# Ledger of designs, part 14: miniprotein binders against Putative transposase y4zB

Target 1, 356 residues: Putative transposase y4zB, of Sinorhizobium fredii (p55729)
Amino acid sequence: MITTGTPTTRRSAAGTAGADLCPVERCGEPARPGGRLERQQPSPLSPGQRPLADANARRPVAVFAETFGLLAGQLDRQTRREGRAMLRLIDSTPIPLGKLCGWAKSNGRIRGMKMHVVYDPDSDCPRLLDITDANVNDAQIGRTIAIESGATYIFDKGYCHYGWWTAIAEAKAFFVTRPKSNMGLKVVRQRRIKVAEGDGFTVIDDATVRLASKGDSKLPIPLRRLTVKRADGDTITLLTNDRKRPAVAIAALYKGRWQIELLFRWIKQHLKIRSFLGNNDNAVRLQLFAAMIAYALLRIAARLNRITMPILRFTDLVIRCLFERRDIAAIERPPPVNPSHRRPRCSPHQMSFAYV
Below, E stands for the ipSAE of ESMFold2; O stands for the ipSAE of OpenDDE; V2 stands for 0.75 times the mean of E and O plus 0.25 times the DockQ between their complexes.

## First folded at step 5 (miniprotein)

Design V2w (from V2a with L19I I22L A48L F64A V71I)
Fold by ESMFold2-Fast, scan of step 6:
Structure V2w (fold): chain B 356 residues (1-356), chain A 80 residues (1-80)
Amino acid sequence: as target 1 above (356 residues)
Amino acid sequence: SPELAKFLEMAVKLLEAAIKKLAKELEKGDPEELKKEIKEAEKALRFLEKLLEIGSPEELREKADELHKRIDQLLSQIEE
C-alpha cells in the first residue's frame, strides 16, 4: 500500500532509473492535517509511452513487493508494542548477474543492479527493499527513507549526506556511521572515557566534535566521535548524534551491522536466472523478492522449532528471544528448545525448506 | 512469453494469499497454525521459484499440463 509522489532527483539518458520500493507503511508526510483526497485524477498524457508488455511484466513485481510489506508490517507492529529500541541497519549490495541489456544507466558505463535494504535485527526481518540501477548513489536512496522518531539508523560511510543526518536528528532519531576519511572534524570537548571493553572490541576515545571551518552551518547538530579498536588490532572511527548511550553500546550497535550481510548472502544464494529470462530485470526483481520471503519464512520456522510451550503468543515470544540474544552477545541465551526438533551438526542449507 | 506471464501472475497470487494467511496467524500466535501456514507459503514460494528456473519456451510448453495441475492443487490447499 503506497501513495504516489516519488521525487525524482535526476534523469538518465533514457529518462528513468529502475526502482521498486516496498515500504511497510508511508507516514512520512506530516500527519494530522485533515487532508482531503482528490476524487478526480487526470489520465496519463501519453498512453502509448507505456507498452503493455512492460506493464504486464512489472505487475507481478509490484504485487510481490506489497505481499512482503504485509509480513514486515506485522513484525514491526509487535516490536513497537513492546516499546523496544527500534534499530534500522541500512546497506546495499550489488547483484552479481553479469551485464544487463536494454537497461538505462545514468553513467552509461556499467550495467547491473543494486539492492538497498533497511533491516531490523530485533525482528530479524527487512523493513524496506529497493532495487535500482547499480549506478544509483547509496546516499540518494537513504534520503528517501521515512524517518521514525526514536529509531537508531546504522549505516556505513557511503551514506554521507548532511541534510539527511540533520533530518534524522530533527525527527528525534539517531544515527551511527563512519565518517569519510576526508571529513574535517574538530574536537570541541574531550569526553571522559574509561577504557570500555566490548565483545571483540575496545572503545579508546570519545569526544564531542564539529565540522571544521564552515561545517557548522552545513551540519548544525551535536556530534560525537568514537574510536574503536577491533580484535584484530585495527581501529575505526564512528560518528553519531547520540550523546546519551554509553560508548560501548554505540560501538556494539555498529558491530551488529554484520547481520545485514547474512541477509545479502542468503539472497544471492537464491538467485537462479536462466538464459531464457536473462537480461529481464523484472525476473531478477521477482527472484530478489522471492529470496526475501524465503529468508523471512526460514527465520520464523527456525524460531518456531525452538518453542517448547503448547500455548503461547508466538510473535511476542520470538521478539523477546531475539532481544535477549542481541543484548547478551557475550553470553549465549538460546531460546527454549522443542524436543521434537533434533538439531545434529548440519549446514544451514540442510535446515532450509528452500533446498527441499 | 504470454503463457509464462500468466503462470507467474498466478504463482504470485497464490503466494500473496498464503502470506496474508501467515501474517494474520502471526498476529494470533498459535504455533501449530503458524507452522501450517509457513508450510503453505513455502509450497507457493517453491512453485514460483520453479517457474523462474524454466530455460526455454519449449520447456514451458512441455511442462504446461504439470504446472496447471500444480496450480490447482495449491489453490485448493491455500483456500482452505
Scores: ipSAE 0.172, ipTM 0.686, lowest interface PAE 3.7, mean pLDDT 63
ESMFold2 (binder alone), alone request of step 5: mean pLDDT 77; pTM 0.676

Design V3a (at its last look DockQ between E and O 0.48; V2 from the best seeds 0.00; counts 0 for: pae E 7.8 > 1.5, copied fold)
Fold by ESMFold2, look of step 7:
Structure V3a (fold): chain B 356 residues (1-356), chain A 85 residues (1-85)
Amino acid sequence: as target 1 above (356 residues)
Amino acid sequence: SEELKSRIQDLREKLDEFHKRVDQLAKEGDPELAKFLEMAVKLLEAALKKIEEELEKGSPEELEKEIKEAEKALRFAEKLLEIVE
């Protein structure tokens, strides 16, 4: 049995978790279940006796989803209590599965699954949106995000869905993205650029625009277009519904989007997601949820130890301490570095390339 | 204040019990997941050590937030272990 025969899940695990429903004094239950608790996903790789095998496999996934939702809600509440702006980086990463996983679907480029994540770079907190077949379009999953008023969502042009962008604006939230190459934009008004220079980029244009596409395409919100020349010489175009923030601040938010790629690389390299032991759908999902829970637990522990270094470096040091028997309190001390590799000072939400 | 001392001691006892359960998982169950949980044990032990040091330094009001988060983190780790048991 290769085909699962179930619709792709559209539920957000992170968006439904809430600290409001599970105070610390309430015993034993997550504040709210992740949106995946009742999903049916029979495994083709372990058919066995259908009722018992399927029931056992699905219970661990549901508990993981509920636990992850509770952790994500707690980290989100901590960010709001600290008075910091809510940033949400949205991306997906393919999880290629080998030839032995013939049940996995293809999107034409890879055979496997996708992990869809919303990530808060200020708290280093991932929120798992969904784990889907590889053929599920990114924009379909982006639309499932529970939109948080006041938050800023940063995503690439693969997340183009005009209805979703409209919903973000209606929720009094913001987005920063790139236009697709076929998107027609008409300049309504040029905007003055007070500060053009940013860290590694220059804003060279700032304009109020509107969609000028042919046909019945509708995007009934005011748009702002920025043109940014980066230090590597390329020029990119950004779109946002944020009419108040300075252009350099908006460009800096988009520049920081690469942090979620670093998170994905770390997860694949260090939490054994790249080397799956099971070959059925539920086993793969369980390992991905376990990796996200482990990351969230490490983030909480790092915060309790008042460690300010990026969580990815902190976790790498912890792993090495487990193999080298070093005191965990020395985690802020960097690992030995090759003098020929530079260790530039970076934002706590950017990975240093000194290890590359 | 005395409530904070009691909670810290209770948290340490629960962490020690959790550590024993992780050791059992490593022997009888999923050794790779046990390695992840061992990392959580070490981090929570270090966090508790810092909490205990801060209690001695006399900042108990600031400490309640950290104790609550450590309690919640251990509770989450315990639920993860229950999945595998």
Scores: ipSAE 0.014, ipTM 0.330, lowest interface PAE 7.8, mean pLDDT 63
Fold by ESMFold2-Fast, scan of step 6:
Structure V3a (fold): chain B 356 residues (1-356), chain A 85 residues (1-85)
Amino acid sequence: as target 1 above (356 residues)
Amino acid sequence: SEELKSRIQDLREKLDEFHKRVDQLAKEGDPELAKFLEMAVKLLEAALKKIEEELEKGSPEELEKEIKEAEKALRFAEKLLEIVE
């Protein structure tokens, strides 16, 4: 693993890869009949179709990772020049196997999968993607992420790993998260009480804290605790190692976490695999990387046209314009104002953002 | 300048070629991915038109920046097609 400042693609350990030999020694065995996904797979490919399907197998994940790294590096350079914070949203989302192929059946059922992502909301660029079984702990994946100096990592309670938080601080990077309900915190120094109004929230407390417990899981860095009152009147607690940024700025960064949920919705809605190369998780990863790169390119093109809209609304409008042959410039104009009575009653999906 | 006009024309030609490959991807490969790439093509076409319209009056530094961003976006899109094809 390299811990230097490029988006990291996870490699197999050399010893593990060499010792494992995968099923290369068993490649002579006929492929096992597919599971329940077999009937969803396309019919056997003709020679003309086979080369296209084989191209995905021949193109290692590393080639996608290289393209992704070049795109991310370009966008990072732009963000730094504009003086914006280097933001890294970290989260995971379950993906039904019915949309994917590559994981074994368990107890007669297709097992679920989990996608882990590091996302830069300002550049709309995913920085890291990993796919695991649903039972893999979020914190286990979080700590494999290479830390970029100057970046701010934003994640939820599932990414509690004190050694990793310490590593973030030692790398001169920052994190913003929420404490677990059983986490004991003691005030080291009460900062001057400054009630600060933000967009849709108020910061009502700001204190330097430390872990109350003396256990081996001590966190040996100064922590800052913010208490934030939401528009609905509910209060949430934030933890960060950033002692210099204004409290309202830190709270706003955490509020922006909803953007990774939009990315997840986009990917799930538009994820499609046309060709299957057996029970191969590399084909799944290639499709996910391709979708994420396409998303990033679409966002760059939108910025060049100065389009500033939520991505879900933006893509809906673009699709309608393409099918109805309308001027793309029309996307910049808001649609006619519908009566408030026509708003959806409920969404089939719940978002996990911190503020209402 | 003549150089900027030449670069815009080069981008238009490359974008047209890319569009043909996206159409082929829609027929023989991944129609979902092709749809996203088609959106990007249309937006890049619109951006190039705006850059060309501002060529006489716009800031040379800003126009150069926008042309470079369009060139990079198209290069990455082409590389993506190489991988999926």
Scores: ipSAE 0.226, ipTM 0.718, lowest interface PAE 3.2, mean pLDDT 65
Fold by OpenDDE base, look of step 7:
Parts: C-alpha cells; sequence; structure tokens
Structure V3a (fold): chain B 356 residues (1-356), chain A 85 residues (1-85)
C-alpha cells in the first residue's frame, strides 16, 4: 500500500508594503461642540439660477484650477522677494453638501466634499491642493505637495505619514506637527530651554527624540519633541525635524495654524456653499475655485493699497463698508460697535480652542 | 511719463468694463461671487487712485511695478469673469 504524498505547492503571498501609514487609532475626537449650524435647508435655486447651475455643470474645472494656480504663484513670488520665511500651513475643511447633493459621500459626520489647502500665512495666500470626497485622508493629499527647500510645513496629527516626513527632511525642508498618541517616542537627549515663555504659551519640555520601536527604519530622520502649555492650561505635544530654531519659535509657528481656520471660516461664511449654483460635483468644484480666485484677487488689491492688516479682517471691513455704503478710505477705522447689536459670539477665545 | 499715463488710463477703462460685468453677474449669475468681485473692483479703484496720486511724486520704477501688478490683477479678474459668465 504505497501512499503517494502529493507535494503541497506553497503559494508565496506577496506582502503588499502598506507599512508607511501610522496605524489609524480610532481617536475618539471629543465632539467639537458643533455650534448648531441650523440645518437651513438649501433654498431651491431660483428660476434665474438654473441656467447658471447648468452652465457650471458643463464648465471645465481645469480652467479654474489653472487660473488659481497662476494667481497663487504670483502671490508667492512676491513673498519670496521679501525674504520672509517660507511657511506652509496645511489643512483641510469639510464642505457640507445638503440633501440635494445625493451623490456626495459621507465621512460619518457630514455628507459632502473636503477642500485641502496649503496656506502661506505671511503672504495670506491660499493654494488649493485638491477637492476630494469627504472620506479622503488628509495624509494622502499632503503627500501630493511639491516640497520646497527651506519651507516649513505646519499640519495637524491627521497628516501622519513617515515617508512624507522623511521626504520633507531630505528636501532640506521642515515640518511641525502633533504626534499621534500611539507614536512611541524615546528621548535621546534633553534640550535646554533658553526662553520658555511665548505669547499665550510656555514651553515646558524640549527633547531630541527617536521612534521607540524598530521604527528607526520607518522614520530615519532626527526628531525633536516639544511640550507646550497653553494659557488655558491645556498641554500640547509638537514634533518637528527643526533642530535649530528656538522652542518658542517652533511653538509660535504651530500656534499660527489658527489663520487657516479663519480662512476656512471666511470661505464658508461668504460662499453660501449650501446654496450652490449647481448640485453636481463639477459645479461645487467650480464655485470653490472661483472663491479662491476671488480671495487671491482681494489679496492683490489689498497689497496694492498697502493694507497691512490681516486680509480676513480687511475683507470683513470692506464687506461691512459695502453693505453700509461707507467709503473704503474709511476702512482703517473699525465701524463703531453699536452696543445694542449682540456681539456675534465669535469670542476671539473660541477661535483659539478648536485648532489648538 | 506718457506711457505710464496711457497704461493707467487703459487700467481705468478695463476696470470700468470689469465693474459692469460684475454688476451683470450680480443680477444674472452668482450674487455671492459678484460681491467678492465688487470688493475687488472697489479696492482696484482705490489702488488706481493712489497710483495716479503717486504718478507726480513717486519713482517711475516703483510706479511701473504697481501698474504691472494692477494689470495682472485685472487680467485675472477678466479671466475669472470669462469662466463664470
Amino acid sequence: as target 1 above (356 residues)
Amino acid sequence: SEELKSRIQDLREKLDEFHKRVDQLAKEGDPELAKFLEMAVKLLEAALKKIEEELEKGSPEELEKEIKEAEKALRFAEKLLEIVE
């Protein structure tokens, strides 16, 4: 009874190298107190808006993207001539689309799209990176950025990609971010803090760090961890490859991320994104590009006027002057706060809490 | 001097045409986009006025730089209108 043993062919499973993304911890982000943006139902398009909505459905987004790229490129060339530090705030904002946009994907919180922006805070120049589905990961879009040598990229914990951070360092650029909670960091050297006090924060720790695991192969760059205590008592950890700048300067750069939040708020306030002239993907993209172009035009026009105030403050003043039929030459004087108008509860303090 | 004056005049004429097209956009098109463009018009008008006031007092080199920046702004504004009209 000769039992012929059949040879089992071991299929070699080709291991897909998906290894470079930080593990997606379900960080239960505490529910940002969603100010009840009342679900104003998108008003139906007026009969006069339908032709424009149909026109926007047919217009090529590429022409807007090109026009915006030309404007953004002009604004950045001037900032470089002024010898200012190349700062690049990277963030994304959800674009909630109403029930009329049944095609829009959900991220579990909103149905809509996501606008990804690089913002230069020194030139007040936004660059639109992409407009994606609401479920697209920020780190995926962050990797599409052309890395500029000497630039400092500032982004939140959502942009965790070790290969991209390595590429930034290799390009002689810098990043400032927040580590994820699960990012095991080992102190290599404690750093002396020469100046601890900053504007509304204190640097309490500064250390050269590395990955604690065999992960030195995943992030083969010198890292620095800062711990910053804010005036509100909250503590934040920062991670950077910048080994030279003072700790307070790095912390101040990360504090400056609130500026891109102001941009996103301004865009959402003035773009009635809920009353889009069109309910299709193309029309939404066109309107977002058109607004970014309009913002860049306002920034050029403000520069030509030698306006030194933040562009968002200037645009808010111009809007008020237009609505009040006031002379634009008087914009330097804030309109008298009529005490009877309830201060819109945009307390400057609420702006600090959400991005910090 | 005459060349710079001519270029400023061309900018005024283009800005007036741009203003009319923005007013049309406000009536027939996107009224929210039109508001932003109206703000841009008003700022460009104020910038042109400053450039004209500086034409007699300023350095020709700095004036030419400001005029070139205004000309670029208007070309982008015109191109934006061509896309949204």
Scores: ipSAE 0.364, ipTM 0.782, lowest interface PAE 1.2, mean pLDDT 73
ESMFold2 (binder alone), alone request of step 5: mean pLDDT 82; pTM 0.787
ESMFold2 (binder alone), look of step 7: mean pLDDT 82; pTM 0.781

Design V3b
Fold by ESMFold2-Fast, scan of step 6:
Structure V3b (fold): chain B 356 residues (1-356), chain A 80 residues (1-80)
Amino acid sequence: as target 1 above (356 residues)
Amino acid sequence: SPEQEELKSRIQDLREKLDEFHKRVDQGSPEFLEMAVKLLEAALKKIEEELEKGSPEELEKEIKEAEKALRFAEKLLEIE
């Protein structure tokens, strides 16, 4: 016979092992033991269980992410076919969730997301996109990027991680970045290039450097430092492991980084359009992927010289085209939501990743 | 030659797909079909230009580009 009631109050007296210590347990059983209850879920379904409503709700985002991957892949193949250098601009942009939703948390604070992008300037198209909570550090996401041999990764000082820079070099790839202001660098050898004119800038210094405080043990790779004077008269410092390219060429690669900022401005402009699809995390991610798909399609069409319609109209068409593929009956009959529990907030849950 | 007949067959398939897209646009289909049609039209125009020049390598390149445009057009037309 099976005894009725909860098993939490009737654990076996046997079983400690390893420590041979009597654990200090709570008097009685008012609360559950401190289980970790992790949530790394593809959520395995047992036989007889139906798919979660959450999985069906995320289906459009998955379709958009897949569509983006295919379009970005096509542009990348065209660029490779032309024998162009593999350039990868890396940056992120904050997306204020509360601003998009017109809502704030119960404590009055605005929630946010962050979009991380790897962008190919030759195709004018993103290759990789990840959407995270705004709290996620840029360098943490940068480290997850699969390194392509022969590629040159261009990123700002927010991606300072010595182990990652070393991994790029070990993969026979290159990086161009800016040092943080507190980074101590010591000149090991002055290179022969003293001054070199570029388009709208001048390279005024070129040197082999290392970290001043035991740098070789932290960064066991050769580093090159360039000082670049911009058109406005200000100077910037660049760091790279590329010791072969001319200094002017490396500076020009970094100057081109502004192209990813244009993409971010375009995306943010187009996010203002879609109140109808809702303001929850999935709806915002859907809008972000739809904007990226529209951007990729516009780049492809521009290469074929035929786009004549406004960008906002085209973004709307991409969203509607993919959305209209859904069953109308399923859209019209979502399960009733408890209004007192769920309505006041957008779901914080999703991280979406599209990799080409 | 077998290679020339294969290229002609591929061009003819692209033309037939464009005609299908045109018919759907003419019947008042959504504006995204116009985008699909425009993508395929410009690809076919480049094929015609290369066909007039008589370069087999450039013709093959433009046919592959048109086939890519066709795949995007088909994806945009995947409504149901």
Scores: ipSAE 0.000, ipTM 0.164, lowest interface PAE 13.6, mean pLDDT 62
ESMFold2 (binder alone), alone request of step 5: mean pLDDT 78; pTM 0.712

Design V4a
Fold by ESMFold2-Fast, scan of step 6:
Structure V4a (fold): chain B 356 residues (1-356), chain A 80 residues (1-80)
Amino acid sequence: as target 1 above (356 residues)
Amino acid sequence: SEELEKEIKEAEKALRFAEKLLEIGSPEFLEMAVKLLEAALKKIEEELEKGSPEELKSRIQDLREKLDEFHKRVDQLLSE
């Protein structure tokens, strides 16, 4: 969304009246060619900043967005051809300004920022990055995301927007989320369920549900509710419009969100602002893009060097190699084994649903 | 092989990301990028089969030349 200093109404492809009446029956003009998940440019800079510095900052950001878009597009075509699931992890994370810069111009007691990301786990690439004030609702950013037919969007309960969920379903796409605590759901049909064990979790319930409302629901799509017991014994509820995939598969998709959590944790640990970039919104954007690019590069390099250890551990080893001047390729070599402490061969994949 | 071509494409992608780090001017990541790309290219070169297509050999040579240029630009930026 473009903000021009005046409140602007978000416009749908079908128009505001058309979107309210029947999005599936009304054809939009213009149609969005191919649909884009990546925005061309992040939020605009504050007025009053120097134009020359702003122009230089925008050039690297635009080049990142263009390069990323082209690479993501190529990978999506490959994924569609191979018939693999197109996954889109959506989340946001608060950015602690106290660790980045002193915002002397901050108004009010607490002012923060949020970084919003759409992440493709198969490509190891963030596809959309936006930076907003902490007060911006996650669902407001979520609903600006272009919907790809056949994709599965995985997001937390902060992305509750019934119109957007309906648009996802109408586009022949899927979502997996958690219902808000105050969301009234009623069981329409109890699906037959055998207790089904997944990797680090168990699905214990599966039901067709509807929004508890007076005849005319604001969410006119079929919904499915899953109850999942995690390895730690706690249960969570999942909500989806996917009626075809096995319950275990849907639960596994939501469990996979740990990947975006690792990205956020890494960024927060390694986020730094250089003095020559300044201490303002533009400097924060540039550092976040640098961190995202560095993380993507780390993922690609680890794959090329056949590194299977957790990314955070690999990052520590890379830092050590930089200071010790060791060959990074040596990291792939297994450490010497003590025969008396030889570990039994086990699966390398044992992840908790509640991974940090 | 098909795997080798995929690795070359990934290395080309990684170099493009590394070049964007130069434009942003983030030295804290530049040395990491150089080391990671050098390790990746070394591994790809070691996997190059005898009699591999000329196009793949040319692409690896191009990557090596671009990495050398990238390394020189990193050194120049860090010297400033």
Scores: ipSAE 0.183, ipTM 0.694, lowest interface PAE 3.5, mean pLDDT 65
ESMFold2 (binder alone), alone request of step 5: mean pLDDT 73; pTM 0.610

Design V5a
Fold by ESMFold2-Fast, scan of step 6:
Structure V5a (fold): chain B 356 residues (1-356), chain A 81 residues (1-81)
Amino acid sequence: as target 1 above (356 residues)
Amino acid sequence: SPEKIQDLREKFDELHKRVDQLASQIEKGDPEELKKEIKEAEKALRFAEKLLEIGSPEFLEMAVKLLEAALKKIAKELEEK
């Protein structure tokens, strides 16, 4: 029966939710710890689950991870007190394992580990660390990161998770990333038609975009797409929910992501990670956290002594000071050299000492 | 102390001989990846020679530690082969 009449259902006049997230999902979610991560206990992004049988063996790793979290949190609080923007670079790096995993390779899987890092470029220190098996997806770990209101999260296209991007936006935070090549983006509004030059790049396009129909329901937040031309003429595409910052500023933030690559290079070169390839994963985790604690302590020492230099140089100079008996505070601002007090470089007894 | 400097010089000479032996072994057909590690050890030797010229005990300790670290890396690379 076809009947045209006024709906009698009281609920038919109710507006549709149209919410980005299902209300039942939000109501069922546990409350995030109130500032513990930021203030006192920054922790690894997603600590590996410990088997009951080896809980005692893994206890030292937890202590080191917690210690690192406390130190990283102290550096972050200092950065915030200076009124700096909260920047969070996210990436991972593989840690190769020795040739003892032939069985895994024969089954088409590579056995290895990778380190996941959230890095603050202003404090020059990782805030969060996690070590997982190499086959764990980057986006899976990324979505476990506690979102800080006001922060800007910068990551590559491996961190594509629409629910997490939506959560970042809902938390009043921002992200800057690259879209996957198969991501269907449609222009809603052209924002800029003039080019803008930055340091080593040019922004050639700026548009408000959305996912194609059906995809849009999975990512129901306003998006902005930037096209950036590199010095060599190649272009890259950036995607962000930040609709207010100048395009050049957003492109510069993504260019700055290269700093996390410098950290990874430094870790691999200076901590001799290869020395632990034959050890179990607990030993690797311990050494990596111990090294990062040392790094965080060096950064705190630099701030306390008001040293403003790149961390690679600071680390090198601290090592030298262990042998030269110099005060660390003197590295950046040494006392004036007195040319009139210059002594001969080698005396007769020093020359004898050097050759006999 | 003079005794400490003499001990460090003797240790430097021992490490120099070990690097030469490893370089000879690598030249006789070890993989190209080890050549990079031995080159770093050779650079450390040359740096240590310059530090000996300066005559600073602290710099000698640094040179010895750099050589020991380089040799340990090379030993691990050989062990993994």
Scores: ipSAE 0.000, ipTM 0.094, lowest interface PAE 20.3, mean pLDDT 59
ESMFold2 (binder alone), alone request of step 5: mean pLDDT 79; pTM 0.701

Design V5e (from V5a with V19I A23L A41V)
Fold by ESMFold2-Fast, scan of step 6:
Structure V5e (fold): chain B 356 residues (1-356), chain A 81 residues (1-81)
Amino acid sequence: as target 1 above (356 residues)
Amino acid sequence: SPEKIQDLREKFDELHKRIDQLLSQIEKGDPEELKKEIKEVEKALRFAEKLLEIGSPEFLEMAVKLLEAALKKIAKELEEK
């Protein structure tokens, strides 16, 4: 798999900032290029601090991308030796410029950069990373993913691209997704369904479908639609080209998509610790690849120590142990829960009043 | 942070020396798996070294401590043969 981020996220026709002039044909002054690029300087550091971002911007992003690829490849080869299924969760998360923490509210809009990830939940490791401008559509990046025969790609409705779905099917691979609400589907054949109950959900419908409009020529692959009732009583619709797996198994694969969201939270938490790094494209890419290499290193180290708990839980415990000077070898055995005599969530007055 | 980076560099040097010692202790009859595990630790250490000036020293310290623990387990298995 390709793990290299795109160095240039957008093309500039002239490499200059342009603005539309008033459409007044009064024979005005010649158009002047804007000096907008200098406005994107990183925030100044305290006196005596060095701008690490400027130094990092000079380093080749490709070196870190290649290092991540090699490390992720080791985890993948181990997973393949174990004979586990080839699962690929696909999603993206915004990374605001000038901030290395989560979403930034500015008139309700996310700005900056977007990180695209292909994640293998069995190896608990990203297989591909790509960084683009926040305004690049998810489906556009999906098209660039090299398709592995036998793999199952799981993604949300933002990755709707019929040509890409067709390419997945033609490569003898599978996808599981949610259709857009405006996607017209026509039932071709009702599949025989027994009440199919999974862990925290129930499959209530299973049918062979096609596009209701002349979509047959645009999406000429067999489609299967599942209707899944979640524990909260809400229903979701899934669409897949996998006609062999039981409906419950397909629904379980899509339910497992939450794992990529845990990875995104970990990455953003890690990036927040290094908020002094700059906000130009190369500095952000270097920091994102560094975070993923750190994640992969922790995953390999956990495997070597035969740690079976989820890596993000393990990481939190290790961080706490660094401050408590605990034996790191004992991390897998959780400490006993001690009742606290303090309840910061309750005031003493409220307790006295409610206790009669 | 510069102090933690220096501490990590010294720890990397110590762990590389320990890897060399363990590899030199492997004899013809030893399990091939132990040699593979040592080499995996070595590869992970080389990758961690590339992060010294960019990655979080706290997270690198975690990884290094886990790799150190793995080497100690391998050494114990070699002694118990």
Scores: ipSAE 0.246, ipTM 0.743, lowest interface PAE 3.3, mean pLDDT 67
ESMFold2 (binder alone), alone request of step 5: mean pLDDT 80; pTM 0.747

